# Ledger of designs, part 23: VHH binders against Phenylalanine--tRNA ligase, chloroplastic/mitochondrial

Target 1, 376 residues: Phenylalanine--tRNA ligase, chloroplastic/mitochondrial, of Arabidopsis thaliana (Mouse-ear cress) (q94k73)
Amino acid sequence: AVDIGGVAIARNDVVREDDPTNNVPDSIFSKLGMQLHRRDKHPIGILKNAIYDYFDSNYSNKFEKFEDLSPIVTTKQNFDDVLVPADHVSRSLNDTYYVDSQTVLRCHTSAHQAELLRKGHSRFLVTGDVYRRDSIDSTHYPVFHQMEGFCVFSPEDWNGSGKDSTLYAAEDLKKCLEGLARHLFGSVEMRWVDTYFPFTNPSFELEIYFKEDWLEVLGCGVTEQVILKQSGLENNVAWAFGLGLERLAMVLFDIPDIRFFWSSDERFTSQFGKGELGVKFKPYSKYPPCYKDISFWISDLFTENNFCEVVRGIAGDLVEEVKLIDQFTNKKKGLTSHCYRIVFRSMERSLTDEEVNDLQSKVRDEVQKKLNVELR
Key: E = the ipSAE of ESMFold2; O = the ipSAE of OpenDDE; V2 = 0.75 times the mean of E and O plus 0.25 times the DockQ between their complexes.

## First folded at step 7 (VHH; framework vhh_3k1k_2)

Design i01 (from h04 with D31R; at its last look DockQ between E and O 0.67; V2 from the best seeds 0.56)
Fold by ESMFold2, look of step 7:
Formats: sequence, C-alpha cells, structure tokens
Structure i01 (fold): chain B 376 residues (1-376), chain A 120 residues (1-120)
Amino acid sequence: as target 1 above (376 residues)
Amino acid sequence: QVQLVESGGALVQPGGSLRLSCAASGFTFSRYAMRWYRQAPGKEREWVAGISGSGGRTSYEDSVKGRFTISRDDARNTVYLQMNSLKPEDTAVYYCAARYSYGWETYDYWGQGTQVTVSS
C-alpha cells in the first residue's frame, strides 16, 4: 500500500486486471506515492520550491499549497468540472489511465479545482503527479508532475480600475507569470500566444526565447465563469495557470532524458544536494544502445499507445525510445503494416545481447497476444 | 477524424498576391486557435500567423506584418491567409494548424501543406 494524503492505497484499489475498463498496469501503480515534487534534493522538488519562493515573496496573502492530494479522482473531477468536451481525446482509454468507468488517475492538477473552491479556498497552488498514456522517447513519460495556480478576485479588486473584470484578471495574470518566468529563467524575451483551454477564456501560453529556441513555460487564462458559478462564486473572476515541472526542469538543469528523474543512481542524485536552482547536470558516460525492429500487420486493437504500454510493461526504463520507422498499406487487402524501432539503453549499465534479445522476444510475444497483430 | 486541407498555393510573380484556404473538419472549429506556418527549402518550419478562437486577436511574424492577413469563417470551418506584396523569400510550403489542449499542454493538428512559389 502507498500513503497519499494520509490514505493508504492498495494495489487492488488501482489495478484490476479482469476489468475491461481498467488499463492501469503495475508499472504505473509502482509510481504512485513516489511524489518526486516533495523531495527537496530532487530537481522536481527544487523547482517546486523555487516557484513557492516566488509566490511567497510577491504576495502578502499567501497562496495555500497543496502537494499531497490523491491522484485517484473521478471522471467528473478530471473532465466535467473543468469543461472537457465529451468527444475530447483525453477521455479515451487510449489516452487516460482508468481505474474504472468513473475513476481515473488524474491527467492534470485541475482535477482538484472544483473541490478546493467548494472548500472555500480562493488562492492556491496544487502540485502533483499526473498520468497519461503516451509514447516513449527522451521527453515523454507516462507519469510527470504539474503545478497549477488559482487566484480568485472580488468586485472590490477591480472596481475603480477602469477595467472589465476579465481584463483585470488577465493583466494581473500576465504580470504574475512574467515575474515567475524572470524568477526562474532570468532576463529573457517573452511572448504571449493565444490558445484554447476548455476551462479558461481567454487562454494563453507564455513562451520565452531561451537557448536559441522558443520554450513553452506554461498555459493559463481567465477561469470560465461557469466553473466559478458552479462553486457559488458567480460575482467573482479568477485566473489559473498550469505548467509541467519535468519540461522546465530538463531545461533549467540540463537533464537530457526524462527517465533520469526516476533514477536512484547516486551519480544522478548526488548532484542536487544543495537543493537550489543553478545546478547543471553533468552526464556520466552514456551506455551503448541496442536497436531492435519489429514489424506487424496492425489490428483493430492496435494503437501506438497500446504498443508502448506493452513495451514499458516488459522493459520498463530500459527502453529509451519507440519510433515508427515505416508504414505500408495494402489497399487491396485493407491491411496496414507498421515497423517500429525499439531503442534499449540502460541509464546505469551496458545491456548484454542476451538480455536485449530476451526483452525483444517477450515484446514480440506480448504484442501479438494482447494487440492481436500479425508479425511479419 | 480531424482533417485540415490547405489550398490556393501557386506560382506568382514578386509583388503579387495569393489567398490560401484551410478547410477544417472533425472538431468544433470555432473553439480552436488557428495558425499558419511555412517551411522554405532547407529551412525549419516557422510560424507565420495566428488567429484566436474568438477571432478577435491576430498575430504575425515580423517579416509578414502589413503584408499578410489571417482571417476565419466559422460558418464554413475555414481559415484564410491573404498574402500581398509577395517576395521570393516567401517561397515555402504553407501549413495550416489547429491548436488543441490536453490538460495544460497544447498540441497541433497539421495539414499536409500547399506550395507557394514566388519567382521572377
């Protein structure tokens, strides 16, 4: 069992192998409770604390901090409460880890927004692990960490400003987040990019020009009024923002592969002992990769995410990348063939040919069994 | 299935004009920010122009400001790029994109592109 928010969570609360709605494997369950954001000597925790420092230093009414909320939430919390459309890709079993038809591993920290508003919180930060079925490469991992901020304003805040409530909130938001970006990255070029989120209108991204590339720092916007009305705040306006901690930490600490965040190797962990920003990760020697290709005719059960789940279930963090390298459609037979390259590479040691061949053999067997593909 | 289909690319003389269209299907078009990108030979794809889902906000790359206009017709699920005062440096494949979110992360649906060639 793992303890999250003071509640013990057993494997059978999350993994239900005989339930067709349940798609949470043991490899994902093993990540519950690890809470990298709560580790002060870990890049994710260091970044969280730096963001907390910004808000503590710049707001006399402190933001309340929630970093230990359970990632097991209802579909209402994760989707309906934040206005995710019924046809949105995130609702599918292909993209989201379902415990049962009404319960998921949260795909974003906004799943807690309505709950916290109902409990009377009006100014808060939520940090936590989030879960998404995804591809496998150096920047994609099925578990990562988000921080979300929320701030409610009352009519007295914008009265006399000469601004509409929405404009007032949007301007306050942009000032807040430009300050945050300077706190984390220093003096950089910034741009605001109009975008769409179901739960905010207007919606923005903040991008910075950093290391010769535009980096998305965060998404944000003015909270949809229906969300506030549902929580009894119909005379208010609010802003919200969210950011992925791994993406920012990879840039800030020069970490080249998202798998490093999950490493217990002292060569990684010892580098962050000061508990502060400014440390640049120094790579130790990179072990050689082993490439293995697999080709098959796909089935109705096949998706790339389903395939990546099979590969992760067998090889764990020994797989660095799964890449589609060829695709062929036989129009007369109505069959499509995919060829994937699997890159096996340990972050801690060299892999033997025998070990890689065993992993590949297991992948071939399991993909045929679970996904009903025809190997070529 | 989400589809974005560009059209209107052609060969034109310097100083000429073109209007590109991008027909969208498979999603609620009016909710999505739409963008145009281009990729010149031997270069990386670059952003050209964007328009908000409300249609009230437009933005442009500096080199095209005053020459290009992005617009949308939500009734026809179509975004346009009016390109005036075309220069040889505008030669590229032009791509339409629709921006969607999954949580706080944003992603793009891409069209297949339409070729614009500006030469004497």
Scores: ipSAE 0.521, ipTM 0.802, lowest interface PAE 1.0, mean pLDDT 90
Fold by OpenDDE, look of step 7:
Structure i01 (fold): chain B 376 residues (1-376), chain A 120 residues (1-120)
Amino acid sequence: as target 1 above (376 residues)
Amino acid sequence: QVQLVESGGALVQPGGSLRLSCAASGFTFSRYAMRWYRQAPGKEREWVAGISGSGGRTSYEDSVKGRFTISRDDARNTVYLQMNSLKPEDTAVYYCAARYSYGWETYDYWGQGTQVTVSS
């Protein structure tokens, strides 16, 4: 059992083999409770603390901090409360880990906005691990960390400013986040890009010019009024933002592979200390990759995410990347073939040919069993 | 299946006008922000214009402001790019994109593009 925020979570509470909607593997359950963001000597924790420092210093500790909320949330919290359409792809079993038909592992920290608002919180930061079924590469992991910021304003705040409530909130938001970017990255060129989120209007992305390229730092926007209304705040306006901690940490700490965040190797963990935001990761020995191709006729059960789940279930963190390298359709047969390259590479040791062959063999068997594909 | 099909690309003289269309299918069009991009030979793909799902907000790249207009017809699941006062520098393959979000992350569905050539 894992304890999060004083709540004990047992395996059987999350991995429910008897529920047809459940798609949470043991590998995902094992990540619950690790709470990397709460480790002061971990890059994710270091970054979180740095962001906290910014808000504490600039907003006189007015922002409440939540970092131990349960990642098990309702579909209402995860989707409906943040105005995700009913037919949105993120609601699918392909993209989200379902505990049951009504309960999921949170796929974003925004899942907590409505609840916190209803409880009377008006300024807060939510940090936590989120879960998504996703591809396998150096920047994608099924478990990662987000931070959510939220700030509610009252008529008294924008009255007298000469601005409407939306403009007031938007300007405050931009000022806040530009400051945050400077706090984290130093003096950098910044730009705002208009975008779309279902739970904000207007919506923005903040980009910074860093290392000769524009980097997206976060998404943000003025909260949709209907969300506030649903929380009894119909006369208020608010802004919200969300950022991925791994994404930023990879850049700030020069971490080349997202898998490192989950490493217990001392060669990695010893490089970081509390409050050391400026420390850059020093690469140690790179072990050689092993490439294995797998080709199959796809089935109705096949999705890339399903395939990645199969591969991850077998090989865990020994897989660096799964990439589609070829596809063709036989029109006569009405079948489509995919060829994937699986890159096996450990961050900790050299893999033997025998080990990789065994893993590949298991992947080949399991993909047929679970996804009903036909190997070529 | 999500599909975006661009049309309207042509050869035009400098100072001319052209209207691009992008027909969308496979998703609830009215709820998605739509964007136009372009890619000139030897250059990276760049954002040109955007329109919100409700159509209430539009945005443009600086180089096309005042010349290009993005609009949408939700009943026809189509987004348009009216291009006026075209310049040789506007020569590119123009792409339509539908932006969708997953939490705070954004993604795009892409069309295959349509060629716009501005030349004397």
Scores: ipSAE 0.520, ipTM 0.867, lowest interface PAE 0.7, mean pLDDT 94
ESMFold2 (binder alone), look of step 7: mean pLDDT 85; pTM 0.865

Design i02 (from h04 with S59Y; at its last look DockQ between E and O 0.57; V2 from the best seeds 0.54)
Fold by OpenDDE, look of step 7:
Structure i02 (fold): chain B 376 residues (1-376), chain A 120 residues (1-120)
Amino acid sequence: as target 1 above (376 residues)
Amino acid sequence: QVQLVESGGALVQPGGSLRLSCAASGFTFSDYAMRWYRQAPGKEREWVAGISGSGGRTYYEDSVKGRFTISRDDARNTVYLQMNSLKPEDTAVYYCAARYSYGWETYDYWGQGTQVTVSS
């Protein structure tokens, strides 16, 4: 059992083999409760604390902080309350980890917005681990961390400003986040890009010019009024933002692979200290990769995410990347073939050929068993 | 299966006009913001214009403001790009994209593109 926020979560509460909707593997359950964002000497924790410092300093501690909310949420919280369409792909078993038909591992920290608003919180930061079924590469991991910011305004706030409520909120949001970017990255050129989120209107992305390229830092926007109305705040306006901590940390700390965040290797963990924002990761021994290709005729059960789940289930963090390298369709047979390259590389040790061969063999067997593909 | 099919690309003279269309299928069109991108030879793909799902908001790259107009017809699952006062610099393959979000992250479904050439 893991303890989150004083609540004990048992394995059987999350990994439910008797529920056909359940798709949470043990590997994912094992990540629950690790709470990397609450570790002061961890890059994610360091970054979180830096962001907290910004808000504390600039907003006189007006923002409440939530960092130990349970990642187990309802589909209503995760999807409906943030205006995700009913037929949205993110609702699929392909993209989201389901505990049961009504309960999921949160795929974003936005899952907590509505509840917190209903409870009377008007300014808050939510930080926590989120879960997504995803591809395997240096920037994608099924568990990562997000921070959600939310700020509610009342008519008294924008009355007299000469601005409408939406403009008021948007300007405050931009000012806040530009300040945050400077706090984290220093004096950098910034630009705003218009975008779309179902739960904000207007919606923006903040980009910074960093290391000779534009980097997306976060998404944000003025909260859809219907969300506020549902929370009894129909006369209010609000802004919200969300950022991925790993994404920012990789840039700030020069961490080349997202897997490092989960490493217990002292060569990694010893490099960081409390409050040391911007310390650059020093690479240690880079072990050679091993490449294995696998080709198969795809089935109705096949998705790339399903395949990645199979690979991850077998090889864990020994897999650096899974990449589609070839695809063709036999028109006569009506079948499509995919060829994937699996890159095996450990961050901690050299892998033996025998070990890799064994893993590949297991992947080959399991993919046939679980996804009903035909190996070529 | 999500499909986006661009059409309307052609050779036009400078100062001319062209209207691109993108027909969408395989998803609830009205729920998605639609975007146009373009890629010139030797250059990276760049954003040109966008329209919100509700159609209430339109966005443009600075270089096309005042010349290009994005619109949508939800009944026909089609997004349009009206291009006026075309310049040689507008020569590119134009791509239609349907944007969807996963939390605070955004993704795009892509069409195959249509060639627009502006030349005297």
Scores: ipSAE 0.577, ipTM 0.889, lowest interface PAE 0.6, mean pLDDT 94
Fold by ESMFold2, look of step 7:
Structure i02 (fold): chain B 376 residues (1-376), chain A 120 residues (1-120)
Amino acid sequence: as target 1 above (376 residues)
Amino acid sequence: QVQLVESGGALVQPGGSLRLSCAASGFTFSDYAMRWYRQAPGKEREWVAGISGSGGRTYYEDSVKGRFTISRDDARNTVYLQMNSLKPEDTAVYYCAARYSYGWETYDYWGQGTQVTVSS
């Protein structure tokens, strides 16, 4: 059992073998409660605290901080309250960890917006672990951390400004986030990119010129009025922003593989003991990889995410990458085959040939069983 | 397996009109915001126009606003760019992109492009 927000969460609350919609494996349950963002001497926690410092220093009406909200949320919270369409791909069992038909592990911190607005909060930051079924490579992991900011304005805030409410909120948002980017990255060239999110209108992305390329820092926008109306704030306007902490921490600390954030190896953890930005990760060794290919005729049950879940379930953090390397269609029979390369590499030791062969054998067995594919 | 195929690029005189199409496959089309970009020779690719997954919101770069119209037909998995009052500076390869948001993260898929040339 883990304790989040004063609530004990048992395995049976999350891994429900008696519910046909449950797709949460034990390996994902084991990540609940680890809360890397609450560790002051971990890159994720250091970054969170640096962002908190920015908001504390620059806003006299302080932003309330929520970093211990439960990741177990309803589908209404995770999707409907933030205007995700009913037929959107993110609602699929292929993309989201379902506890039951109405309950998921949150895919984003926006799942808590309506809850916090209903409780009367108007300026807040939400930080937490989020969960998504995804591909496997050095920048993708099924558990990562987000921070979201939200700021509500009342008519008295913009009426004396000479601006309509949407313009007022958008300008305040951009000023706020340019300051944040300078706080984290220093004096950098910035640009705003118009974009689309279902829960904001207008919507923007902030990019900075950093290390000879344009880096996407965050998404943001003026909150859709429907969201405010649903929370009893019809006469208000708000802005919101969101960012992925791992993506930014990888850049700020020079961390080359997202799996490092989950390492307990002292060679990693000891480098961040000052609890401050400015530390650059110093690699200690890169152990040899082993490449194994698997080919099969795909079935109706096959998706790449389902395949990656099988691989991850067997190999855990010993898998570095799963990549489609060839695709062939037999036109006479209307069958398609895929060939995937699996890269096995430990962050902490060399793997033996016996270990890798055993992992690959288990992958071959399980993909046939679970996904009904025909091995080639 | 996501595919975007642009078509409709042509040579046109200044002041003329042209309609570009982008046929999409391999994903649930209604889940993606669709965007048009362009790239002139020796220049960086630049954003031109976008349309939300619902189709209710459209966005335009200032230099094309009032001249270009983006639209989508979800039944045919196709996005369009109607280009009116074309100018020589509109000459570029035009690319279709599909943008998917999953929370605050975005993903882009790109087409191969279609050439538009505005010349006398």
Scores: ipSAE 0.469, ipTM 0.746, lowest interface PAE 1.2, mean pLDDT 89
ESMFold2 (binder alone), look of step 7: mean pLDDT 85; pTM 0.863

Design i03 (from h04 with S101Q; at its last look DockQ between E and O 0.85; V2 from the best seeds 0.00; counts 0 for: grease 24.5 > 24.2)
Fold by OpenDDE, look of step 7:
Structure i03 (fold): chain B 376 residues (1-376), chain A 120 residues (1-120)
Amino acid sequence: as target 1 above (376 residues)
Amino acid sequence: QVQLVESGGALVQPGGSLRLSCAASGFTFSDYAMRWYRQAPGKEREWVAGISGSGGRTSYEDSVKGRFTISRDDARNTVYLQMNSLKPEDTAVYYCAARYQYGWETYDYWGQGTQVTVSS
């Protein structure tokens, strides 16, 4: 059992083998309670603290901070309250970890917005681990960390400004986040791009020019009024933003692989200290990769995410990447074949051929069993 | 497999009009916001217009506001860009993108682009 925010979470509460909707593997459960964002000497914690410092300094400690909310939330919190359409693909078992039909592992920190608003919180930062079924590569991990910012304004705030409430909120938001970007990255060129989120209107992305490329830093926007109305704040306006901590940390700390965040190797962990936002990761020995291809006729149960779950379930963090390298359709048979390259590489040690062969063999067996594909 | 195929690009005179189409396949079209981008020679790719999955929200780059209109037909899995009052500076390869939105994160699928040239 793990304890989060004073709540004990047992394995059987999350991994429910008797529930047909449950798709949470043990590997995911094992990540619960690690709370990397609360570790002062961890890159994620360092970054979180830096962001806290910005808000504390610029907003006189007006933002409440939540960092130990339970990652187990209702589908209502995770989807409905943030205006995700009922038929949206993100609600699928392919994309989200379900504990049961009504309960999920939070896929974003925005899952907590409505509850906090209803409880009377008007300015807050929510930081926590989020969970998504996803591909396997250097930038994707099924568990990562987000920070949510939320700020409510009252008529008194924008009255007299000559601006409507939406414009007022939007300008404040942009000012806030431009300041945050400068705080984290220094003097950088920035641009705003219009986008779409179901829970904000208007919606924006902030991009910075960093290391000779434009980097998306975060999404944000003025909160949809219906969300505020549902929380008893119909006369208010608000802005919200969300950022991925790993994404930013990889850039800020020069961390090349998202798997490093979960490493307990002293060669990695010893490189970082409390408050050291400027420290760059020093690469240590790279171990050679091992490439294994697997080809199969896909089935109705097949999705790339399902396949990645199979691979991850077998090989864990020993897999660096799963990539589709070839596909073709036999029109006569009405079947489609996929060929994937699995890159086996440990960050900690050299893998033996025997070990990799065994893992590959297990993947081959398991993919047939779980996804009903036919190996070629 | 996700596929986006742009069409409608042509040579037009300044002040002329053009309608671009992007046909989508391989995914649930209605779940995705659709966007148009353009890339002029020697310049970076830039966002031009966007439309939400429901079609209820549209947005435009400042330089094209009032001239360009983005729309979608979900029954045909197609997004359109009506371009009016075209200017030489609108010359670019125009790309269609399907955006998957998950929380605050977005992912784009891209077409191959269609050439639009505005010249006297």
Scores: ipSAE 0.589, ipTM 0.861, lowest interface PAE 0.7, mean pLDDT 94
Fold by ESMFold2, look of step 7:
Structure i03 (fold): chain B 376 residues (1-376), chain A 120 residues (1-120)
Amino acid sequence: as target 1 above (376 residues)
Amino acid sequence: QVQLVESGGALVQPGGSLRLSCAASGFTFSDYAMRWYRQAPGKEREWVAGISGSGGRTSYEDSVKGRFTISRDDARNTVYLQMNSLKPEDTAVYYCAARYQYGWETYDYWGQGTQVTVSS
């Protein structure tokens, strides 16, 4: 029912309730095709376009832009092609939405690196929705948007520089991304933090000092040479970077809860009509929350992500936060009890006690059924 | 549940050496980059050193390069920080962190900290 990259994708291509290798719920399928990054009067689209403007101004007509690649990718694309270890926790059904045992909803835009390199692309930006099973609070949502950049260099690029290829690429990367950060945030203090990503070496994070705090803007690095060799580029070096659009947009537009990005409420959408950075979101109303606690002895099937998926499946965007507030382990019996606080709050209206009690009752029933927990 | 327990903090003389340990449980140890941070009184917590899941890549804050060495022992699920040529400005609570990486996104899980004091 949705068209991405000229391919029609039906619900039963993605959601398979009777398949134990599938963990994609209808709530996640409903996000396919919404493509917030392609909306010019939406904070995510505005930010994407501002980043495009930076690259167009500094790299005139050199970076190809891909914003409509399918989020349905193979496990090879999502993990193996980017050197994720075979036993890495991200490969679990707990962390990743599986369509089947070999097919996932991409967890990052890097899933497309090898594909694009094999097709002969050497300088590109990829923007798109990415999917992760995650906790519930004002900054976590199972669907968000990333942009990735990739740039390949040939020996002709670095030979006259007096630098080895890795140093050349790392310095070019840092200059590029410092310029991007200034473009988005203005004159700010920056720092580079050494880090680790499987697909880059060396790897860095860029942080900026903004509004009296250090903000992580992006991850980046020099692409692992084995990735280039596998794509027939053994005499080349490359850099890559990736950033989360929601995290940056929340800071740039003063948006306090990630759920707002998915709102169709005119009180949100009308504020971004100019289509440019510089707008600060003005919250309209604060509706009262309702807090409900649930305690249970956990099972072998229990994980916090599984619990949050149950809560999200029942309450959708009416749940603001799910927080572990207490934990007890009986060592001799090997039993562990968790207590969670669920904060119900609509962004658009007040909820009645009856509505919240109904939601909580459904949560209690469904966690027992799906996760085999024993309520206390 | 991820759990990190630091140990080995002590009072040492300037120029001395100390080895910190961080025992990890509740995760596949090799999947996580491990990091040490420190926090002096009245200061923000700062990154000190990091080591990749494989143990093959290490990194250090400039002020500790050549003096501190991070290492890991996968058989014991433990990361170490060997601190040599200690200075009074190294006095801080030292925290172990496990860094979960998922694409370009990272999370830190924290230990409780261990006190290191460098004084005469």
Scores: ipSAE 0.511, ipTM 0.765, lowest interface PAE 1.1, mean pLDDT 89
ESMFold2 (binder alone), look of step 7: mean pLDDT 85; pTM 0.864

